# VH-VL binders against Protein LST7 (LST7): the designs that were tried, part 20

Target 1, 242 residues: Protein LST7 (LST7), of Saccharomyces cerevisiae (p53237)
Amino acid sequence: MSSTVISLAHFCDKHGPRIISVTQSAEKGTLGEELLVPDYPTESYCESCLLQFPEESTRSMRCFIEDVPFITTQYSSIRYQLLNSIIKRAFSEETMIYDNMPFIFFDDLRGLNLVIGFKLYDENARGNERRYCFILTVDSRSHDDSMKMLSEHWNFIIGGFDKMIAYIKNIHKSEFLGKNKTVENNLETLNNNAFIGSYLRANKSKFGRNLVSLTDDKFLFVRIHKWNSFLLHTVMNENKLP
Key: E = the ipSAE of ESMFold2; O = the ipSAE of ESMFold2 at other seeds; V2 = 0.75 times the mean of E and O plus 0.25 times the DockQ between their complexes.

## First folded at step 7 (VH-VL; framework fv_polzastobart)

Design g5 (from f5 with heavy chain S35Y; at its last look DockQ between E and O 0.66; V2 from the best seeds 0.00; counts 0 for: pae E 9.5 > 2)
Fold by ESMFold2 at other seeds, look of step 7:
Parts: C-alpha cells; structure tokens; sequence
Structure g5 (fold): chain C 242 residues (1-242), chain A 119 residues (1-119), chain B 107 residues (1-107)
C-alpha cells in the first residue's frame, strides 16, 4: 500500500472540515480490495460533504494504470483518523489564502502535506463562498525523504492541482454566469415583484450544495478520480512505495 | 485493442428463452466505472438499450423489458450473458454488446448477431 | 424516459456539401449527448461525445455542438465514405435512449 494519497476537502458550514474524496493506491497486480468501501451509510452526509457518483448505488471508484489499482472513496477506512487530523490543521492554517498559493506542513503525527486551497462563489453558503483544498499527503515519519520526493515533483504536483482547480473554477463560473444571465433576461422582460422576491429568497437561503451542482457536471468526481490517479501514478513510479 | 463478440442461437421459437454471450478482450470488468451493455436494433429501426452490468455486479434493466431480462457476468472468462424470456416475433433484431467507461457512452461495440424469432 | 428526436429522418446530398443534423431532447440533458455513425451492415461507431468532443481517430470534418435540449451534428464536407445512418444518444440518465436516426445518402 503506498504512503502517498490525494484528498479533496472542504469546510462545511454545518460539519466543519470534511473530506469529500480520497484517492489511494494498492500494490501492482492486486485489485486493491482492502481500499474499497462499498456499503457505507450516506444518510448522515449533507449534500455539500457527499462524494456524488453519477450512479447513486456506487460507493467506490477504481481504475488501473499499468496494473496499479487506484481507488477513490468518501473516506479511508485505513487512514480515517490521520486524514481528519490533517484537514483540521489545513483549514485552521492562517497561511491558506484560497488563491491557489500552495503551502506545506510536516509533523510526526500528520506526515508531510502539500495544500492548495480554492474557493467558489455561492449565495447559498455562509459568507457567500465555499472553501476547498486539494491535499497531497505523504504518510511517513521521515521528513528528509518526504521533502526530497516533494521537491523532485514540486512543479508536477502543483501544476496538476492547478489544472484541476482551474477546470473546476471555469465550469463553475460558466454555470453561475449562465444562470445569472437567465435571471437578468427574465428581470428585463418581466418587471414584477413575485419573480424577484422568489429569486432573492432562494439565493439568500443557506443550504449545502454539492460540487456536482455548483459546476453542473455530473461526472465531476469521475474526472477528479482519473486525474488524481494519474498524478499519484506519476509520483509513485520513481519512489516504488509499498 | 478492445474487442467484443456476441454468440448464441440465431433462430428461436416464440415463447422460448434467448441466451446470448458477449466475450470480450482488451479490458476487464474488474476496472471501476467500466460496464458492458446489451443493445438491440430491429431491422430498419432505432437502437434500444436493454441492460447493463458492471464490476460490482450492479445491474440496470430497461424498465419496459425488466421482467424478461437477466444479465450476469463471469469475470474469469471475460463474459457477460444476456437471458431474455418469452421471445416474440417483435423481438427479432440484431443484438449488440458494447463497452462503457466512466458511466457515459458506448465507446466499443461488438459486430452484432441477428436473432430471428419465428414459429 | 427522455425522448430523442432527430431531424431530418433522411437526407440526400452531394459530395463536398455541408451536412447538418439536429437532435432535440424532451428535457434538459446538459451536454451529455453522443453521436454515432452506423454504416450499412455494421455496428455503430462513436464519433462525438459530450456534445462536442471528437472521439480519437475520427476525421476532423465531423463536429457537434449544443447543450440543454438542442444539439447539432455537422459534416463540413461530405465524403463518399460518410454514407451511413447517424444517431444521437443521451447519457444523462437511464434508460439510455437513442434518436430515430438520419439516413444520409449521396444523390
């Protein structure tokens, strides 16, 4: 099992820091079955925290790159406590600016973590913004070895996260501008208080929204899974981690 | 290179059960997000999706035919089997199996097998 | 179930002409639409996915556009090998449904 994982997390208005997805790898030639989480309860997840697959019965995503299995799930049964500790630290960090500026932290309990935060505008969120981050975690007590791996792959990892964040921001912007233009057209052609009042009340109400809804892309988490699997595979080929 | 091939009887009598096998290579149903579907095309008519099955054994059947369709897999043989009960002459069609990745569209198709239903 | 309606049902044009085929969904399907080519006696072949993305190995004269309910498939300059029936297919939800097809012939 590899010591390197990629997570997507957010700060939920109701639940605080929560993992949305984690991508992990297993040994080449195996199916990675120890990483699957097929029948976990979803009733306690709010919409904004839930990893939403295109088909509602699916709980885990798996792909193979050169016979290495990569698995994306809502949570890691093996690393649950570790990842929860990591995201609590990441979202409490004053240096996270949510402007695609990376930062790193390391300690004996959390290992080495590279974090890039970003935000999406949403009138249904507290403060009208939803805050996210991608995290590369090296679950290792060796600071020197972890930092050497990170420095050798720095530009690749940062560039990879930046590309996915840019994709998410761009399709979110397109979804927002499309809906805003539709409302503006209705306001221009229909000057009545009922429509404006209904729209304003809906936009001011606070509730959780999934990234799928914010981007209007039901396959968003499939794309994230495939991209994160590619990033992990590239990083791990030179290190041959267990 | 991905290939799929349909096999089974080409003639069946009304009320009989049709069993078709899709044998494939170049991919595995153990890969997440990959599934195999059955689609049919009556002569000169539109394609109709019948059923899909994927790696975790989840199954989706066309509601209009749900009670007549069973789809199963044998991952060790790289096979998917369609069973369709109570065949009728209106079920005469070319039957295809096809592959999907990422829950989307049919990116690879078999050559199809014509099944004729007549007494 | 989402109904897919194609127009025209049949088309006869000359080599070098621009061909346009439309597909309309009975409800919004975002961009989750594919276009297939089916030559006589052969299985369908995927040409366009996600409304506008060209499948690998497909000639650049094929293109697609649209979102929501209205979609367009275009052949910029018809070639003799393009004689086929063309289908749209939605992958927004189950059941997966196909358009009725447009039979394209050279006059």
Amino acid sequence: as target 1 above (242 residues)
Amino acid sequence: QITLKESGPTLVKPTQTLTLTCTFSGFSLSTSGVYVSWIRQPPGKALEWLASIYWDDSKYNNPSLKSRLTVTKDTSKNQVVLTMTNMDPVDTATYYCARLEDYTYFDSWGQGTLVTVSS
Amino acid sequence: DIQMTQSPSSLSTSVGDRVTITCRASQGISSYLAWYQQKPGKAPKLLIYEASSLESGVASRFSGSGSGTDFTFTISSLQPEDVATYFCQQFYSYPRTFGQGTKLEIK
Scores: ipSAE 0.036, ipTM 0.595, lowest interface PAE 8.1, mean pLDDT 82
Fold by ESMFold2, look of step 7:
Structure g5 (fold): chain C 242 residues (1-242), chain A 119 residues (1-119), chain B 107 residues (1-107)
Amino acid sequence: as target 1 above (242 residues)
Amino acid sequence: QITLKESGPTLVKPTQTLTLTCTFSGFSLSTSGVYVSWIRQPPGKALEWLASIYWDDSKYNNPSLKSRLTVTKDTSKNQVVLTMTNMDPVDTATYYCARLEDYTYFDSWGQGTLVTVSS
Amino acid sequence: DIQMTQSPSSLSTSVGDRVTITCRASQGISSYLAWYQQKPGKAPKLLIYEASSLESGVASRFSGSGSGTDFTFTISSLQPEDVATYFCQQFYSYPRTFGQGTKLEIK
């Protein structure tokens, strides 16, 4: 099992900091089945917190790169407490400004963590924004070894996270502008029926939205899985982390 | 290096059950994280996806044919088996097995086998 | 089911000509569209994935474009070995559905 993982997390209006997905690797030549969580309850997850693959029955995804299994799940049964502690720290960090500015933190409990936060506009969210971050976690008790790995892969990891964040922001912007255009085109009809128009606007309310809905990309989490697996494989292959 | 081969009867009578076997090499369902799928093509007509199966026995069947289709696997033999009940002359087609990557597209196909349904 | 309507049903053109084939989905499928080549008696071969991405080892004269409902497949300069049937496939939802194919011949 690798000591390095990549997480996607958000600040849920209802639940606070929550992990959406975790990508982990297992030992080369194995199936990584110890990392799968095929049977877990979803009733505690709101739509905005849920990892959503194109097939609704799918709870995890696995791929293989050079016989190394990479698995993405909603949570890690092995590292659940650790990762929850990490995201609480990440969203409480005053230096996180939700742009492409990375920050890092290290302690004996959480290991070394590289965080990049970003925001998506959503009028159905508190404050009209949903806050997310990608986190590379090196779950190692050696600060020197962890920092050496991070420094050797800094530009690669940052570039990799920036590329995925840019993708998400771009398709979200396109979906939002398309939807907003449709609403504006229909406003003439609503204005001619002022009662109905007033009623519709009065019922706009806060509710959770999945990243799939925000981007109109039902394969979004498949892409995140494959991209994160590629990033992890690259850092593991050059720097064989335990 | 990936190959898939379909095998089974080429002539089936109406109402009989068709059983086709896909034997593949160059990958394994237990290690590849992909699906093996069945697709058919009636003469001169469009391809039609039938069913897909994953290593953990997760299955997807075409809803139009759901009650007629059964797909199973034998991972140790690198085989996937399609069973289709109550065959009808309209089911005459070339049947392919193919490798499907992560709910997307079919990146490797077998040569196909023509199955004719007639009395 | 998402219906894929492909046109034309057949083409007969000359070597060196530009070939254009279209595929229309009955609803928006984003860019979740693939193009295949199938020669008689042979397995289909993937050429283009995700509407516009060229599969590894495929000649650069093949290209794809489009999003939403309307997609285009192009051969920039037809070669003799390109005689085949070409078809599209959506992977937006189940069931996976295909265009009826375009049979391409050389005059």
Scores: ipSAE 0.006, ipTM 0.533, lowest interface PAE 9.5, mean pLDDT 81
ESMFold2 (binder alone), look of step 7: mean pLDDT 89; pTM 0.890

Design g6 (from f5 with heavy chain S35R D56S; at its last look DockQ between E and O 0.72; V2 from the best seeds 0.00; counts 0 for: pae E 11.7 > 2)
Fold by ESMFold2 at other seeds, look of step 7:
Structure g6 (fold): chain C 242 residues (1-242), chain A 119 residues (1-119), chain B 107 residues (1-107)
Amino acid sequence: as target 1 above (242 residues)
Amino acid sequence: QITLKESGPTLVKPTQTLTLTCTFSGFSLSTSGVRVSWIRQPPGKALEWLASIYWSDSKYNNPSLKSRLTVTKDTSKNQVVLTMTNMDPVDTATYYCARLEDYTYFDSWGQGTLVTVSS
Amino acid sequence: DIQMTQSPSSLSTSVGDRVTITCRASQGISSYLAWYQQKPGKAPKLLIYEASSLESGVASRFSGSGSGTDFTFTISSLQPEDVATYFCQQFYSYPRTFGQGTKLEIK
């Protein structure tokens, strides 16, 4: 009776490892409402950690593939402690290189986890980079069944994450090139205003940025939701017995 | 598979209230980013978006008409209802309901219903 | 409100010709633009989404390009069944707004 989920997480400069989104499925033919989370105040969340929807204030996304609901939320109400333990392990792992090379860990507490990390350049982040990962979690009591599913779907899962990561990096690069011209304009302004002082401090500011801001794509989390839902549906559909 | 159909009166008098019903099938209004929307087109003129609604109370009305428009839903019947008050001859148009997908554009349209406003 | 301006307002050309229609937004809208075809007495039909992506089941002679404020819609080789009015629509913000339309006729 295993349950497979996909998480997107990052290492927040202020909060450490944090889940940005988790995608889960519910029983075919239901609305999956047990997986939805209520609206919550955003004052306790920083901008970089927040799952951000276009044109609405809700904290959950839902779609249906062949009558199976797939739900993406900021946190899992039924797996909160498990997933937080998983991301702490993933970001503390000395072998994570953030070069799209996957790694796997398994134990009795966290189940089987496939992790792919990546980085985005951001001058407003510590070390000029923001660190992310996608994690496929198989929360199953059968290690052999989990490893079999992962082995049978390896190329599909890795290829899927690689494509989503490449998309994010490509649109981030496009947004960054636009800001390069803005930085050039700011350099001229700084030279003209060298004795203002306050303007010099602005280039050293560190603050959180949302993935929507880093990519200038207000539909980014809609795309991630649909992509993760498709990956989950494919692996679960092929992994099920008749 | 996706279908939408507008129903309601084709002739109304000035100052009356127009009520149109959109009945749809082949999709779920409970999907994030999916809206049922109302758009009108006066004869020979550009399309004008009126309002959108999904399963929650969230709705988006055209600001130029917001005081005249009410949009409601009945998810058990797969219906969305537009109510537009104080009709005037300038409101004569073909009224469409359409599916807005992923917070974006209108990928499926009903056949439309011509509503004429005259004495 | 974001105003969408199309040109030309009408166009008369021959079967087999390449057709080009432009759409200009009053502010930057990234690639959040769609193109529709509307035949006489019919509802609009989506052809192009996100400026350049072809909707499923739409003929490959239709294409779109552009980003920011300036967008182009092209029919590579006009067919008789392409006689219609063509509209652009921005989905960057509410209210959703449409271009005035371009009526395409065959000489």
Scores: ipSAE 0.280, ipTM 0.670, lowest interface PAE 4.1, mean pLDDT 82
Fold by ESMFold2, look of step 7:
Structure g6 (fold): chain C 242 residues (1-242), chain A 119 residues (1-119), chain B 107 residues (1-107)
Amino acid sequence: as target 1 above (242 residues)
Amino acid sequence: QITLKESGPTLVKPTQTLTLTCTFSGFSLSTSGVRVSWIRQPPGKALEWLASIYWSDSKYNNPSLKSRLTVTKDTSKNQVVLTMTNMDPVDTATYYCARLEDYTYFDSWGQGTLVTVSS
Amino acid sequence: DIQMTQSPSSLSTSVGDRVTITCRASQGISSYLAWYQQKPGKAPKLLIYEASSLESGVASRFSGSGSGTDFTFTISSLQPEDVATYFCQQFYSYPRTFGQGTKLEIK
């Protein structure tokens, strides 16, 4: 079982920091069934916090890369308490800029964490924005060893997160610009901003929205799963190198 | 190399039950999101999706045929089995099994097997 | 159920010509449409997924475009080996549905 995981988290308007997905590996040659979480907890969930695959009955995603199983779930059944602590610190960190600028933190409690935050515009969110981050977590008790591993993979990890963040932001921006172009065309035709302005204000009730809805991409979390599995596999395979 | 192959009877009498087996290689039905589906094509007509079975054992049948269709899998044998009851001459078609990953498109198809329903 | 309507149902044209086939969905399906080629006696082969993305190993003369309800499949310069029936298929929702097909022949 790997001590390195990749998480996607957000700051929920109702619940604060919450993990949306965690990608982990299991032992080569196994099915990784101990990481699957088919029984989703029902105690509290909202649309913005849910990991949504295209089929509603699917709660976990599993793939195999060179006989290593990679599994993406809403939470780690083994590391849940640790990961919750990590995201609470990540979203309270004053150096997070949400501008794709990475930052790291390390302590004996939480290990080494590489964080890249980003924002998506949403009129239905508090402050008209939703905040997210990707986090690479290395569960190591040695600061020097963890920093050495991170420095050896720095450009690869940052580039990988940047690519997925850019994809999410571009798909979201593309739908936003398409919606604005339609509104702009209607405004130009009507020449009356008062009606549109009133409609927009009436539609600003606050509620949670899933990343799938924000991007209009029902396969978004499948793409995230595949990409995070690839990143994690590459980093872990290079552990054989000094 | 991904391969799928359909096997079973090529001639079935009206009212009988058809059982077809899809044997595949080059992928695992243990991979999350992977589906194996059955699709049929009557001679000279459009393709019709029949049923899908997921790695999780979730099953979806075409509503127009739902009570007639049963799909099962044996992951250790790399097989998926379609059972269709109460066959009628209008069910004469080439039956394909196909692979679908990531809930998207059918990226690999079997060669197909023609099943004729006649008395 | 989402109905997929192709046009034309058949066409006959010359080697080197540009071929255009259209597919219309009965409701919006975003870009979740695939195009298949089926040669006589063979299974369908995936050419294009997500409306415009070429499947690996598919010749660059094949292309697709469109979103929402109206989609177009194009062969930029028809080759003799392209004689086949072409189908669209939506993968937006269940049941998965296919167009009636377009039979392509060379004059």
Scores: ipSAE 0.007, ipTM 0.480, lowest interface PAE 11.7, mean pLDDT 79
ESMFold2 (binder alone), look of step 7: mean pLDDT 90; pTM 0.898

## First folded at step 9 (VH-VL; framework fv_polzastobart)

Design i1 (from f5 with heavy chain S30Y V34M; at its last look DockQ between E and O 0.76; V2 from the best seeds 0.00; counts 0 for: pae E 6.3 > 2)
Fold by ESMFold2, look of step 9:
Structure i1 (fold): chain C 242 residues (1-242), chain A 119 residues (1-119), chain B 107 residues (1-107)
Amino acid sequence: as target 1 above (242 residues)
Amino acid sequence: QITLKESGPTLVKPTQTLTLTCTFSGFSLYTSGMSVSWIRQPPGKALEWLASIYWDDSKYNNPSLKSRLTVTKDTSKNQVVLTMTNMDPVDTATYYCARLEDYTYFDSWGQGTLVTVSS
Amino acid sequence: DIQMTQSPSSLSTSVGDRVTITCRASQGISSYLAWYQQKPGKAPKLLIYEASSLESGVASRFSGSGSGTDFTFTISSLQPEDVATYFCQQFYSYPRTFGQGTKLEIK
């Protein structure tokens, strides 16, 4: 069972801090089935909070890297309360800047956590922005062991998170510019007063949006699963003497 | 290297049940998003998707074939089995199994097996 | 069901010519469309995924474009080994559906 996990979380307009996905490893040579969630209805989840795979029946993903299983789920039965505590701290931390600048916190309760926050523009969100973060959590026996692991992989993890965040921001920017160009073209073909009034009323509506919708990328969470599995596998490698 | 191979009878009489086995290597149905699908092609005609079975045992059947199709898997043996009941001469076709990765398209195909339905 | 309509049904042209095949979906499918090549007596082979992305190992003379309902497949300079049937397939929803195919031959 790995003591290190990678999470994606956001600050939901309705629910506050919420985990969207968590990636964990299981023991090499096993199937990692203890980390898979039971099948349960997803209709009880907010659209913006939901881990959304391409097929609606899918609740978790599993892949194997060098016979190590990696599982990405929204719900972890063995770490749910710990992860909720971590994201509440992460979104309340006054030093999170949402500019790809990492910050770290550690305590005996939550372990060592490396956090990188980011924002996506969305006029359907309160404040016209949606806030997210990636979190590496090292839940080891000691502060010294956790800091050693983090120091050995610091640049790799930060670079890995930044790369995924840049991907998300770039495809969101492309989706956003495409939609706004279409709206601008429609505005030019309609009576300005009537159309503008209707459009402005629609722009005042607030509702949750999934990252899949914000990026127009049906496979976004599959990509996140595979990328986070790769990052986690690399971080968990042990330097050994010959 | 990813390979798939169809096996089973090449001649079936009308009303009999066809059972085809897809044996594959280079990937596993323990991996999320992986699926093996069955597609057929009557001689000189278009391709028709029949059924898909996913890693989590989720199944999708072409509704045009009603309840004639059953698809099952044995993940530890890397096998997927198609069963098609009440065969008719119009079901004569080359039957392929193919890999569908991450809920997308068919990126690897078997060589196909021609199944002829005649008395 | 999402119907996929290809045009033309067949095409006969010369080595070096530019080949264009179109595929129309009966409803919007974003960019969730693939193109396949099937040579005589062989299984289909994936050429292009997500409308415009070239599969690894596929020659650069093949390309695809389009989104929504209208998609185009192009061979920039036809080669003798390109004699095959080409077809599109949507992966937006189930049932997965294929175009009826375009048989490409050299004069």
Scores: ipSAE 0.067, ipTM 0.606, lowest interface PAE 6.3, mean pLDDT 82
Fold by ESMFold2 at other seeds, look of step 9:
Structure i1 (fold): chain C 242 residues (1-242), chain A 119 residues (1-119), chain B 107 residues (1-107)
Amino acid sequence: as target 1 above (242 residues)
Amino acid sequence: QITLKESGPTLVKPTQTLTLTCTFSGFSLYTSGMSVSWIRQPPGKALEWLASIYWDDSKYNNPSLKSRLTVTKDTSKNQVVLTMTNMDPVDTATYYCARLEDYTYFDSWGQGTLVTVSS
Amino acid sequence: DIQMTQSPSSLSTSVGDRVTITCRASQGISSYLAWYQQKPGKAPKLLIYEASSLESGVASRFSGSGSGTDFTFTISSLQPEDVATYFCQQFYSYPRTFGQGTKLEIK
């Protein structure tokens, strides 16, 4: 059967391409229990790679739209290896610029994938930037059916991803400006520009940061879950096409 | 079209145990982040949160009442039950159940039930 | 526990007037604050969430602002049906706590 999923992934400074979240649908009228990941150890995840919900024991999210369950988890037990292959391809050289321009790739193994990448400024990351992408994966048995679905929903999918990326960038910008005001106020007691510059270099250590921290929004992944569920539902709903 | 309704006794004697049931419709505790919570309001006074139970059976009790409160759910029946032991006249209040979505605020409330504790 | 303090505790004013109610948290709660309206004998009704977002179906004369510890609720032009008690509630952490309420009356 055809499977359409939305993934959020990033390029981790320590681990390379990693999936942060995957949103999938289950069969209408079921609870989708087979897609839930209620218990797994998190000690081995670095901060930047971890899917973080407001309550620490929460590992998965589930919602229902017109009796269809939508589940968001850190990984898909059904598709983990496939999705890992997809994100490695997505973070290849063709996605390096991250100009918010969508691109598509497909093959018999990975199916049809629509990718939109973006970057967030972060002094604690290599090159002062963290790289992310949203991926719509259509794993239909027919390339023509997958391309038809994508072409019929193109503007909706791109518009949806663009709005979500803009939201993330805007609240990140607000968080960044707030932190810089505080740092600059603490440094006003130093008189020497060279000394101030040296002090700032000494305090800009490199470490992983979660998207929740980068945005100061503890509900960020709840919002992403709900948004991705809405996008998937609309894409799978034939009632929106004439 | 979300509804919640509190049911149970309206008169309780001191030292007795109060059991209230919240029956709801229009949403499910199979949805992540969803919670049904109990809040009380003594006549003419402020609201006090009592307890919350989430979709994943996580429970939170008001620390000042923790040993007296038990909250349970039956997700398939759309029911949440509050049990409060050792009732006292100061516990006379209107008891509400309310929905909390996405770990946030109380967006839908039941009509409330006045529970009087006296002898 | 995060204490929520409202001012004033009661307010009497005229139809058409601007009404301002404040809520102060005992520690920073970001924007994780909600405002409720409760009419006599009725359950509370959510008006404002996340400090400033208007709930669906709520009249546009209601608004909220603030972040951190200081929050403001405003009715731009008081209507007769706005007679109620108003209270804030933080959802930053457990236990969830409410302000003591502000009783609004018309002169």
Scores: ipSAE 0.210, ipTM 0.659, lowest interface PAE 4.9, mean pLDDT 83
ESMFold2 (binder alone), look of step 9: mean pLDDT 93; pTM 0.946

